# Designs tried in a protein design chat: VHH binders against DNA primase DnaG (dnaG). Part 4

Target 1, 371 residues: DNA primase DnaG (dnaG), of Nanoarchaeum equitans (q74mb1)
Amino acid sequence: MAKFAPVQYKYIIKAEFEIDGIVDREDIIGAIFGQTEGLLGMELDLRELQKQGKLGRIEVEYKRVGNKTIGTITIPTSLKAVETSLIAAAIETVDRVGPAKARFRVKEIVDVRSSKREYIRNRAKELFVQLLSKTAPDIEELRRELEEAYYSKQLIEYGEEKLPAGPLVEKSDEIILVEGRADVVNLVKHGILNVLGMNGINIPKSVVELSKRKKVTLFIDGDRGGELVLRNLLAAGADIDYVAVAPPGREVEELTNKEILKALKSKIPLEQYIKNLRISINNDENKEKYKELLSKVFDTKKAIVFDEQFNIIDEKPLEEIDKLPSAYGIAIDKILDNETYAKIKGKYQLILALDSNVNAQERVITLKDIQ
Short names: E, the ipSAE of ESMFold2; O, the ipSAE of OpenDDE; V2, 0.75 times the mean of E and O plus 0.25 times the DockQ between their complexes.

## First folded at step 1 (VHH)

Design b3 (framework vhh_8fcz_2)
Fold by ESMFold2-Fast, scan of step 1:
Structure b3 (fold): chain B 371 residues (1-371), chain A 121 residues (1-121)
Amino acid sequence: as target 1 above (371 residues)
Amino acid sequence: QVQLVESGGGLVQPGGSLRLSCAASGFTFSDYAMNWVRQPPGKGLEWVSGISGSGGSTTYADSVEGRFTIIRDNDKKMVYLQMTSLKTEDTAVYYCAREIYDSEYFGMDVEGQGTQVTVSS
């Protein structure tokens, strides 16, 4: 089950048979292919699946008892559980081998990886008991300490300042820049090997120099500390391309793999982050204005365009949204989707919508953001 | 579903040239850096070359620098490896790999069957 051997058998179908005649392996396999032909449609033809490597070699073990042939067949498959089950059921419909009456019955479908999962379950229990046998520590804290110790060995030291870094910082053309060592450990633990951490209060020279040669994504917590780090980086002359932000209330050092990937996929250009930051500084002060504009547009099937003082300058039905002039902002009586965004992209600095399914470059405020 | 299909391998004489192709599907191709990795007979995986999502930045292993060129066509969702001045040491199965966030394989995901390159006289 190596990652670079992606075609692997996931299941093994084991079926018993009883045939009222003297037959051999070739007869049995021929009957299986022949009598199942067309039953499951073109995509699940057993002969074609075997040619594609999705069905493995059919193994037949049999013995002759009087004038009967009794035995088992074993069929490896790389197909999903549903498709494997359909094939297993189709095999049970084989009712003859040549002129002889036959009966096939599936005994089990074995998940090939079940032994590894059983080992993991047993070993995990053993390790958990070892953790519990320590003097009253927080189990989650202890788990984090052990994981950090293990993944720290994959870190390298970068530059004159001996900064914590993943092993691919020099080879990758994109660098993910984080505040501290714990952030680096968490990202390396989750397979982000092009990460570089800053060490201490001052911005290291190695970071500034590397930022001029690489595409840099600054990955920060959503709090005020992250904003300060960005300010210090820009003051030091660092060339930052993108900003990625951890979910609200979360720190980079504690994020799950899914949270890390989501944040990095949702990175925004530096210029857009700064623009959004200027808008968010006044967000609480302007919440009542956002609420008022969304209330005015709600259930009207219109879009309203407004200036920096939140004065309405134009309005049109949603079907004429592309006819509205560019301005500071727009409020729309709908969920911001890809189709609507394509019509207004680049025309406004602020978008107010009922909800959003789009990761827009502009600052988007929804009903959820204003309570 | 993410799919990568390599092609273009074959038998070539030392000093010859060969162009490998990788067709990608199932993801937003331009958002991901792409890599070529190889596995010589009886050895482990070796990283060969990488290219950024935009194609604006390329990197190469010391063993192939100056001889290989990685290029991509985002409109066609293709990445290529142009190999020149081939050596017997370049004999390997070549895999196209998307850069992912997985610690087991150094941030790369290999989905294809690979393409065999044999350099012999």
Scores: ipSAE 0.000, ipTM 0.089, lowest interface PAE 24.4, mean pLDDT 79

Design b4 (framework vhh_8fcz_2; at its last look DockQ between E and O 0.02; V2 from the best seeds 0.00; counts 0 for: pae E 16.0 > 2, grease 24.3 > 24.2, placed apart)
Fold by ESMFold2, look of step 2:
Structure b4 (fold): chain B 371 residues (1-371), chain A 123 residues (1-123)
Amino acid sequence: as target 1 above (371 residues)
Amino acid sequence: QVQLVESGGGLVQPGGSLRLSCAASGFTFSNYDMNWVRQPPGKGLEWVSGISYSGGDTTYADSVEGRFTIIRDNDKKMVYLQMTSLKTEDTAVYYCATDRGYSYGEPLYFDYEGQGTQVTVSS
């Protein structure tokens, strides 16, 4: 039932040091804070991170060997892998403790729960050397580059279509379904690992099959193209449980962590989303034209095709519906069923009907949608 | 042992105001984002509002934005929900919850342990 997640730390940085002099613990800790100040920006400032509880107590173990102080430091963090690697790289830049020359080397970054990410550590070191040679370090650019490289490697391929997916899509009993690869990368970057991407509006069979076995939340762009994706999924027989929508004018692939979580926390049942679409149709500037066309075909046993200006191009009895030309739309004096849809599929962008028993890929507007 | 104790609910008329409180103990409160979730009669849980561990970032469901304000006090280990312009649709049991986040494949969800506090907006 209710579960509490008490884990504060994700990684432990372990570093070795050798100092050409006799110093105490506080000198070592002070040098770490002092020489990294301003290097990583305010959001990765070590003192501030420690006050926020995102960086644990720095533990120092050392011994005196002749005129030298040698030992290890241990720094727990609750930060993600990239941020932890940046902090580790910054610690390696510490070159003095008090008056004494010092050398720090990160020995390992230990994943508290069992992750091994040797590549990101080495890459961060390489890029940090480049930043030290530049006139104006751009830590956010470095962070973005490392994030893109790191999280793109975490994707797996799902199904025979080799769909982009987060690593836990198969294990989870709930999935988040997104339009494409860029969306998957962005969600994985922000810790959402039960995500599956598609190939745009052409719905893969693996997605339909999975949707029948798992609870699915469809996460779509704000008010753009999301309706078409949903309609195609429903036409293919996918079982969608919830819909989450990006903020107006935003794409899922560009969302911040806050925006992703808000959208997912605010998901609504599919039935409610469809109801909201019907309300939106009632506010459509073309609503009266839909009513006019439907009223003209009502009880005539005919179908009427029309252009983008809603001018009638042709009309024929329902029995001859397959003989009507392709056009912007069609209005039918019938409930749209599978037999009728098979005859008109792909010929129109808009279908006006008395009612519908079919989840068509095209936009369908019925009498109850406009009453 | 985590404890989250909600209080401050009650019966109020539409347009009224109410302030919910949540007292937290048994964990390091200042390390966790906090949320309010609610369960309307006959429906499932829905998220209402969230606040970051430091209090610097707040988020709201569209249905309550502009009417509800989430506040935290890390010294007292408290989170509050100030509700104004209440509607009958706000009738629900309200729970406070910690946010586990989605790391290493756990599904996105909220952890809560309390009884909740009933808010009823009627008449």
Scores: ipSAE 0.000, ipTM 0.354, lowest interface PAE 14.6, mean pLDDT 78
Fold by ESMFold2-Fast, scan of step 1:
Structure b4 (fold): chain B 371 residues (1-371), chain A 123 residues (1-123)
Amino acid sequence: as target 1 above (371 residues)
Amino acid sequence: QVQLVESGGGLVQPGGSLRLSCAASGFTFSNYDMNWVRQPPGKGLEWVSGISYSGGDTTYADSVEGRFTIIRDNDKKMVYLQMTSLKTEDTAVYYCATDRGYSYGEPLYFDYEGQGTQVTVSS
């Protein structure tokens, strides 16, 4: 019996209102129907849509605060997203309820089916993992290659540099910034669509500009290469808000869904990450060796270079620092400034200095770091 | 409106145990992943543990792995955090939080209601 079929709504419009007067529920509903009449044409008239069962009953919750009526309205619709959005916008044009001035603002449009789509997405991932566990290794490798190709087609190009990105980079208020295209593919594969990759040795200008407008989480590998990426971003003037780190020895491009979610949920503010890095240096097994090398160079006006075993291989006065050979590390008897850094950049993996005014690509340890 | 009401906190000695509870309302509880997050004195929010919508998968921050257990009861719309071998570093206000994960491609964030529940670990 068609007339007893359950009403199925697809979206719920939720709007807040503030009315500069004492009004009742019926007054508010009357104003919504009356003031939107004719704005969207005959086919989207709210009163007509309600008669057809395409628009549900308007629910009104309100409280009176002084001489004002403040509250929310809830409107279910079975219409498509476009028509629902038009109706929501039309409601915002309601500026009076009787003689009282009114303001309506849409808070959200809820997709009633969102919970079912979430279940399908999560359950499909679980079932797929179960299928992979029963597949021969050669077939699993082929399947991964096909999936990577498929998810790569979902990527967009962002900015002048045509950077690899997920489709929600511009729409999202927060972005996940990663090092390369393979990282973007892996995150998009796992449903993270607000991801942006840097895809190159230089920090792209588009990344720096975007970082000033968005909340940025930098998601780096669980190795020391990730620290270099952060230093390069800060040196380029990027505004990084949070840092997320993959498990030790793991790369973002190879993480499972569970590993990705754990890393992102464990993200920490940039300032805390830098502080924790300094604490880690203070607990480093090589801390005493750093102290020894800095003590040897202190007040000498020299620089000394050392190997991976912390054996001194050469030393020269600071004015001849550019003549020192490339090695594992260098200790200098001065504050690391841009002029000095320009002379040693790229020659060492570790720089020990009295202090630093530079966001270097290399690991820099200062006297403050070892106290 | 999503509402989450935390309870079960209190004063406990190091090595002790506590069970935190979170009562959820205003959403379809069984379709959302749930989390516990905490704010230690003088620090920002720190994620502690997560549990999938079905209860089939659990994750823990490295600092609590092996000491804390997260469980849920979808029929009662409850999330619990069983804490054992408590340390002074576990002292914090604990909040129950729901997130939409990355199921819809939205940014990861936590939403919670109320003032949380205070856990103090001291002699």
Scores: ipSAE 0.133, ipTM 0.646, lowest interface PAE 5.7, mean pLDDT 81
Fold by OpenDDE, look of step 2:
Structure b4 (fold): chain B 371 residues (1-371), chain A 123 residues (1-123)
Amino acid sequence: as target 1 above (371 residues)
Amino acid sequence: QVQLVESGGGLVQPGGSLRLSCAASGFTFSNYDMNWVRQPPGKGLEWVSGISYSGGDTTYADSVEGRFTIIRDNDKKMVYLQMTSLKTEDTAVYYCATDRGYSYGEPLYFDYEGQGTQVTVSS
């Protein structure tokens, strides 16, 4: 297939089809012409348009799969966008090829100029990398930089904080929220345009406000860092509806198209995600470590904070719990009331307690859970 | 109105096989991708498998890859899930779901309105 339509054409209609029979190219083309005839009036008759040079040759690629014919059609056009769209829609009404039932589906209408520009840009980047490959120690890094530069041009700035976003973030009723700019770039690269990225550790006000107006899917990395982001969002009052998670150990910024789609398809409601986290905690492989930490605070009236490796960072009397630094986790030897909890809210990813009344959004393990 | 009716669930031992069926109505079946999703006890809904509208492309969750096979019959407006080498963790209510059309820039959503079919894998 030619990479590009002739310069005279503005758009390319691409459609897929499935036919419940063995047919040839001529049959397919004939069906398209025959069944669309008169549907849109004489002005948009495909044959007439071809005579006028407004439609190019219909290209058909197909394969036989069992007793079926499956393939694609490509139709270049110099028509306006609206007219092209009408033609495309008409093609989808074709329901038979000869005696066989058929189904046509338009996959996309390609702007030829846009496509060419994209190709040129991509090729230029490739050539540039090749040029530098002789001198540069890390071609992969350069490639990433070039790609980022290219796709960043498609990004917009959102809100007072000038957050990186896809161009459809405001127009869409639903958005995908990601951690950072690199994630936005990757999603936009793969055609996800209703994406918003957060910059930094602090949750921007604009994100919180937007979350109240739109359905939000948080797309997080497949690590504990992503969970932290979620916690921060919730603490800030953001309204998250769904959570999508990258594969374990993977970052959103590095995902392939297939992985992105798969992750988004596997999104779950926020409440369910939180429940799942709790369940996972009960089966946590670190139970012995939790027990050890709790043993250290048992009957001491102290709180201790610890890092991700479960090393103790600091300890204070419970009365001074507010003076403890933020850390991965905290172990306490008391039931926390609402007031006390408010003092440590959002400071820890993991709370270990003999007993505790804490927010369900927090990751909490009690002694009862690990006994 | 989209209608999806699942069947074929049951009790099976680990290592066993089941075949789920979904009957679809109320929409142009052949124009939409179809999916299976499941809800394990006490867990959220998770995507299991998908098949393109033409049947030419199939995808699977990592947890079921190599064990499950999704198939569709556009003439009968049916989608199937052949499950083999079943594990206890496969225990769930299984639902058939159709994609809400992915338009450029729009997120993917599933419509599942069926009652689901219970699959229990237990020794």
Scores: ipSAE 0.000, ipTM 0.213, lowest interface PAE 15.4, mean pLDDT 79
ESMFold2 (binder alone), look of step 2: mean pLDDT 81; pTM 0.823
ESMFold2, look of step 4: ipSAE 0.000; ipTM 0.222
ESMFold2 (binder alone), look of step 4: mean pLDDT 81; pTM 0.824
OpenDDE, look of step 4: ipSAE 0.000; ipTM 0.213

Design b5 (framework vhh_8fcz_2)
Fold by ESMFold2-Fast, scan of step 1:
Order: sequence, then structure tokens, then C-alpha cells
Structure b5 (fold): chain B 371 residues (1-371), chain A 121 residues (1-121)
Amino acid sequence: as target 1 above (371 residues)
Amino acid sequence: QVQLVESGGGLVQPGGSLRLSCAASGFTFSSYEMNWVRQPPGKGLEWVSGISSGGSYTTYADSVEGRFTIIRDNDKKMVYLQMTSLKTEDTAVYYCARGDWLESYYYMDVEGQGTQVTVSS
């Protein structure tokens, strides 16, 4: 590694030659310039490139063996790889030096920056692994920047709005619809190429049009923002078939391959998802009824069961909650916990509670939901 | 120890065809996604094509879709890029690159030394 490489040059061309005659350094250099003139066009003329400082001084080392001149030439260049390779190939076409027959062959092209690029690649990888071991907030930003640089090349622009999309959006019979570009990048890198992203507050016309021709799965974050996106899509006339939801507290853009596949396998029909929504798209009237029932049960230490018209049909102390009949719904004067849920599971379509620390199969509405 | 060696580049006329090869060594080839990436003159790195570890799934940049085909042979530890209908815009140094996963992060783990493709009349 003791070899010196000029810092201003990117590559060094090394070629060997054999000349059937006694020639000098100036003869060899003259032949190279003369015989390559015009072969690569005016912009890659060796004499002009050397004048511009893009081609370094041609160094020649040779020995004479009988009536032959044998040696090597070294040409530094600040040009790009393709231009350097063209120049190297052109030098191989030199077949005479003055009256003598000559043969030139490129031995190697040395990339003087290769060690620095390799160091950067390996060191960036090491630093990334070190950051992952620390579980820091800035890891997510670094991860997204690295992924964007790599996978942005795969994305296509879909429709007049130039939406971020995977390459199979038009070809596939099924589309995965996500909120933003970062979600598209994450799904594409995990092999899901039929993904389409949306931008901004307005629902793109291209999305609405495509949704009428394809089976669409809306894949949303595990937060309340995803519900708003669904509402806006439906208001715009989009034809959504399924909904997939990321785990609670997780965003689609950060999901692992296993999390993505699990969410997509657990997708539910739109109708079922809407039915399970905590907040009804069309029902201000029911919110008032929920408030009324929760106010009636508050501070009573009782549970109240009610029908679909919100008429109270029975009530009992909380300690006797398991004795209440099945009905449309139940309101309880406590936080819904695992113990209480075990006693009422499967008996009601709607549960009204002061709060909840249980992930119930039934629709649960709390005081926080109706404020 | 881990090594990727590209070959098959050269000078070709517009509309021509060329097949690039990448020979892998020093790792379990059949466990990794493989990619082709290129650097055109005066531009940054551009991802061209990818193939899954088992070869059942391939993907392409818009600029090469329908013209290029990526293939792999796990027994020979080779990945290939078959290029057809070549354009002057395809002129670049082509690199073979190994893809790897670290949790949810996918990155280009190892790059080869490159092979030059020049499309010119």
C-alpha cells in the first residue's frame, strides 16, 4: 500500500507496450496523442484534456532489448470511469511509433478513491449497527434517510399527481394503498410492489379512479390518523375493499417484514372495520345516547344493559354483572379490566365504560371517546 | 473474504444486447437478495434491478423495464443481467451488489468492482 496516487486524479491508466524499434519517450507520447486524435470526439481529445488538467502527465518507463523498446505508460485522469475506459481503449489502438510497429495493452486501471469508498461503506454500516444497539430516537431518522437513498430508484410516478408507487400498481389486480412516500419505500423494500401512496390533504383523483378497477387494501398506521384517511377516501368516492392496520403505536413506514405480512394477512373487509370503529362516521345522535347512559351509571357502582334503541332493560351491582342478560349493549361504572371483560365477553355488541385497559373484540366506548 | 466480481461489459451499438455476469464468493449466496446498480457519467448511483434469494421474485427500474432481465443461478453462485435494446443512456459502470436485512432496514451490504458498459455508435 505504499503506492503514491495524486489526490486530484480519480484513476490511473497503466498500459504495457512493445515497439519493434529504438524510440524515445517523446516519440511514444507523440504517437499516443497523434493516433488517438479524433477517435473519441473533440471533448475527449487527449491533448485538450491534458491542457485542461483532466489528464495528467504521461509517464513512460522503458528498457531496450535488442532492436525493441519494451515498457509501461502511466496516465493519471480526473475523468469519470466511462471516459477513462474509453481513453484506455483508444490507447490500445496505437499500432505504430514513427516507422516502428507497436502494440499497447492496458494492464490495469487503478481507482485511487476505491479505498476511501470502501471505508465509507464499511464504516457507515458499523456506525449504523452501533446506533441500533443504543435504541435512540434519531435512529428512525437515519434509517429513513438510508432507505430513501436506496429504494427511491425503484419507485415510479403514478397518475397526473405523480404519486409514489411500486412498479406493479397498474399490472396487479390488487393494490395496497398507503398514506405516504415513506410507507411506499418500506413496502417496496419488503417485496410488495403493488403499493400506491397518497400525498397531502386532498384525495387524488387517480386513487379514486384506480380504486374502482382494483381490489384495494388500505394499510394504515395503528393511530387515529389512519381513521381520518379512511373517512376522507370514502367521502371522495373511493372503493375500498379491505383495511389492514399496523400494530398499536407502530407506523407502516417502520414495520418489519413479519409485521407487514401479519397485518396484511389479518386484513378485514371494509364493512366489518367500519362496524368496529369507535367513532361512527354518521352518528351524532348515538353519541348523545352514549353520554346519557354513562351519566346514568356513573357513581352508582352498577352495570346497566340496554337495547338497540338505548332503553334500559336491566341493571345490577357490578359484583353481579355476570347475572345480567345478553343484550345490545352494557354500560358499567368502572374501568373495563380483564376480570370484568371475562364475565361479559361475547354477550354484548357495545360496551360503555369509564375507561378501558382491555383490547376487546366488541366495540368499546369510554368517557374519553365522547368528550 | 466476501467478494463480487462483475464481467461482460464492453462497447456496443445502440439497439444491441449484452449480458453481464457477477460471480459471488465468501458468503451463503442463496440466502441474499442480489442487485444491479449503475453509475452513468456525471450522475450518482442508480438502482437497476433486484432478484430475491430464491429467484422467484424480480424487480426493475422504470428506465429498464421490458429491456433488461435479471437471473440468478444459486448452484453456480452467479447473478446475470441480460440487456437488450440498449440506449446511449444505459452507458454506465455496472455494479453487482448484495442486499442484506438488519431488522427493518435493507441496505446494500457489498458492492463489486464494476464492469463498464458503453453504448455508442
Scores: ipSAE 0.000, ipTM 0.100, lowest interface PAE 23.2, mean pLDDT 78

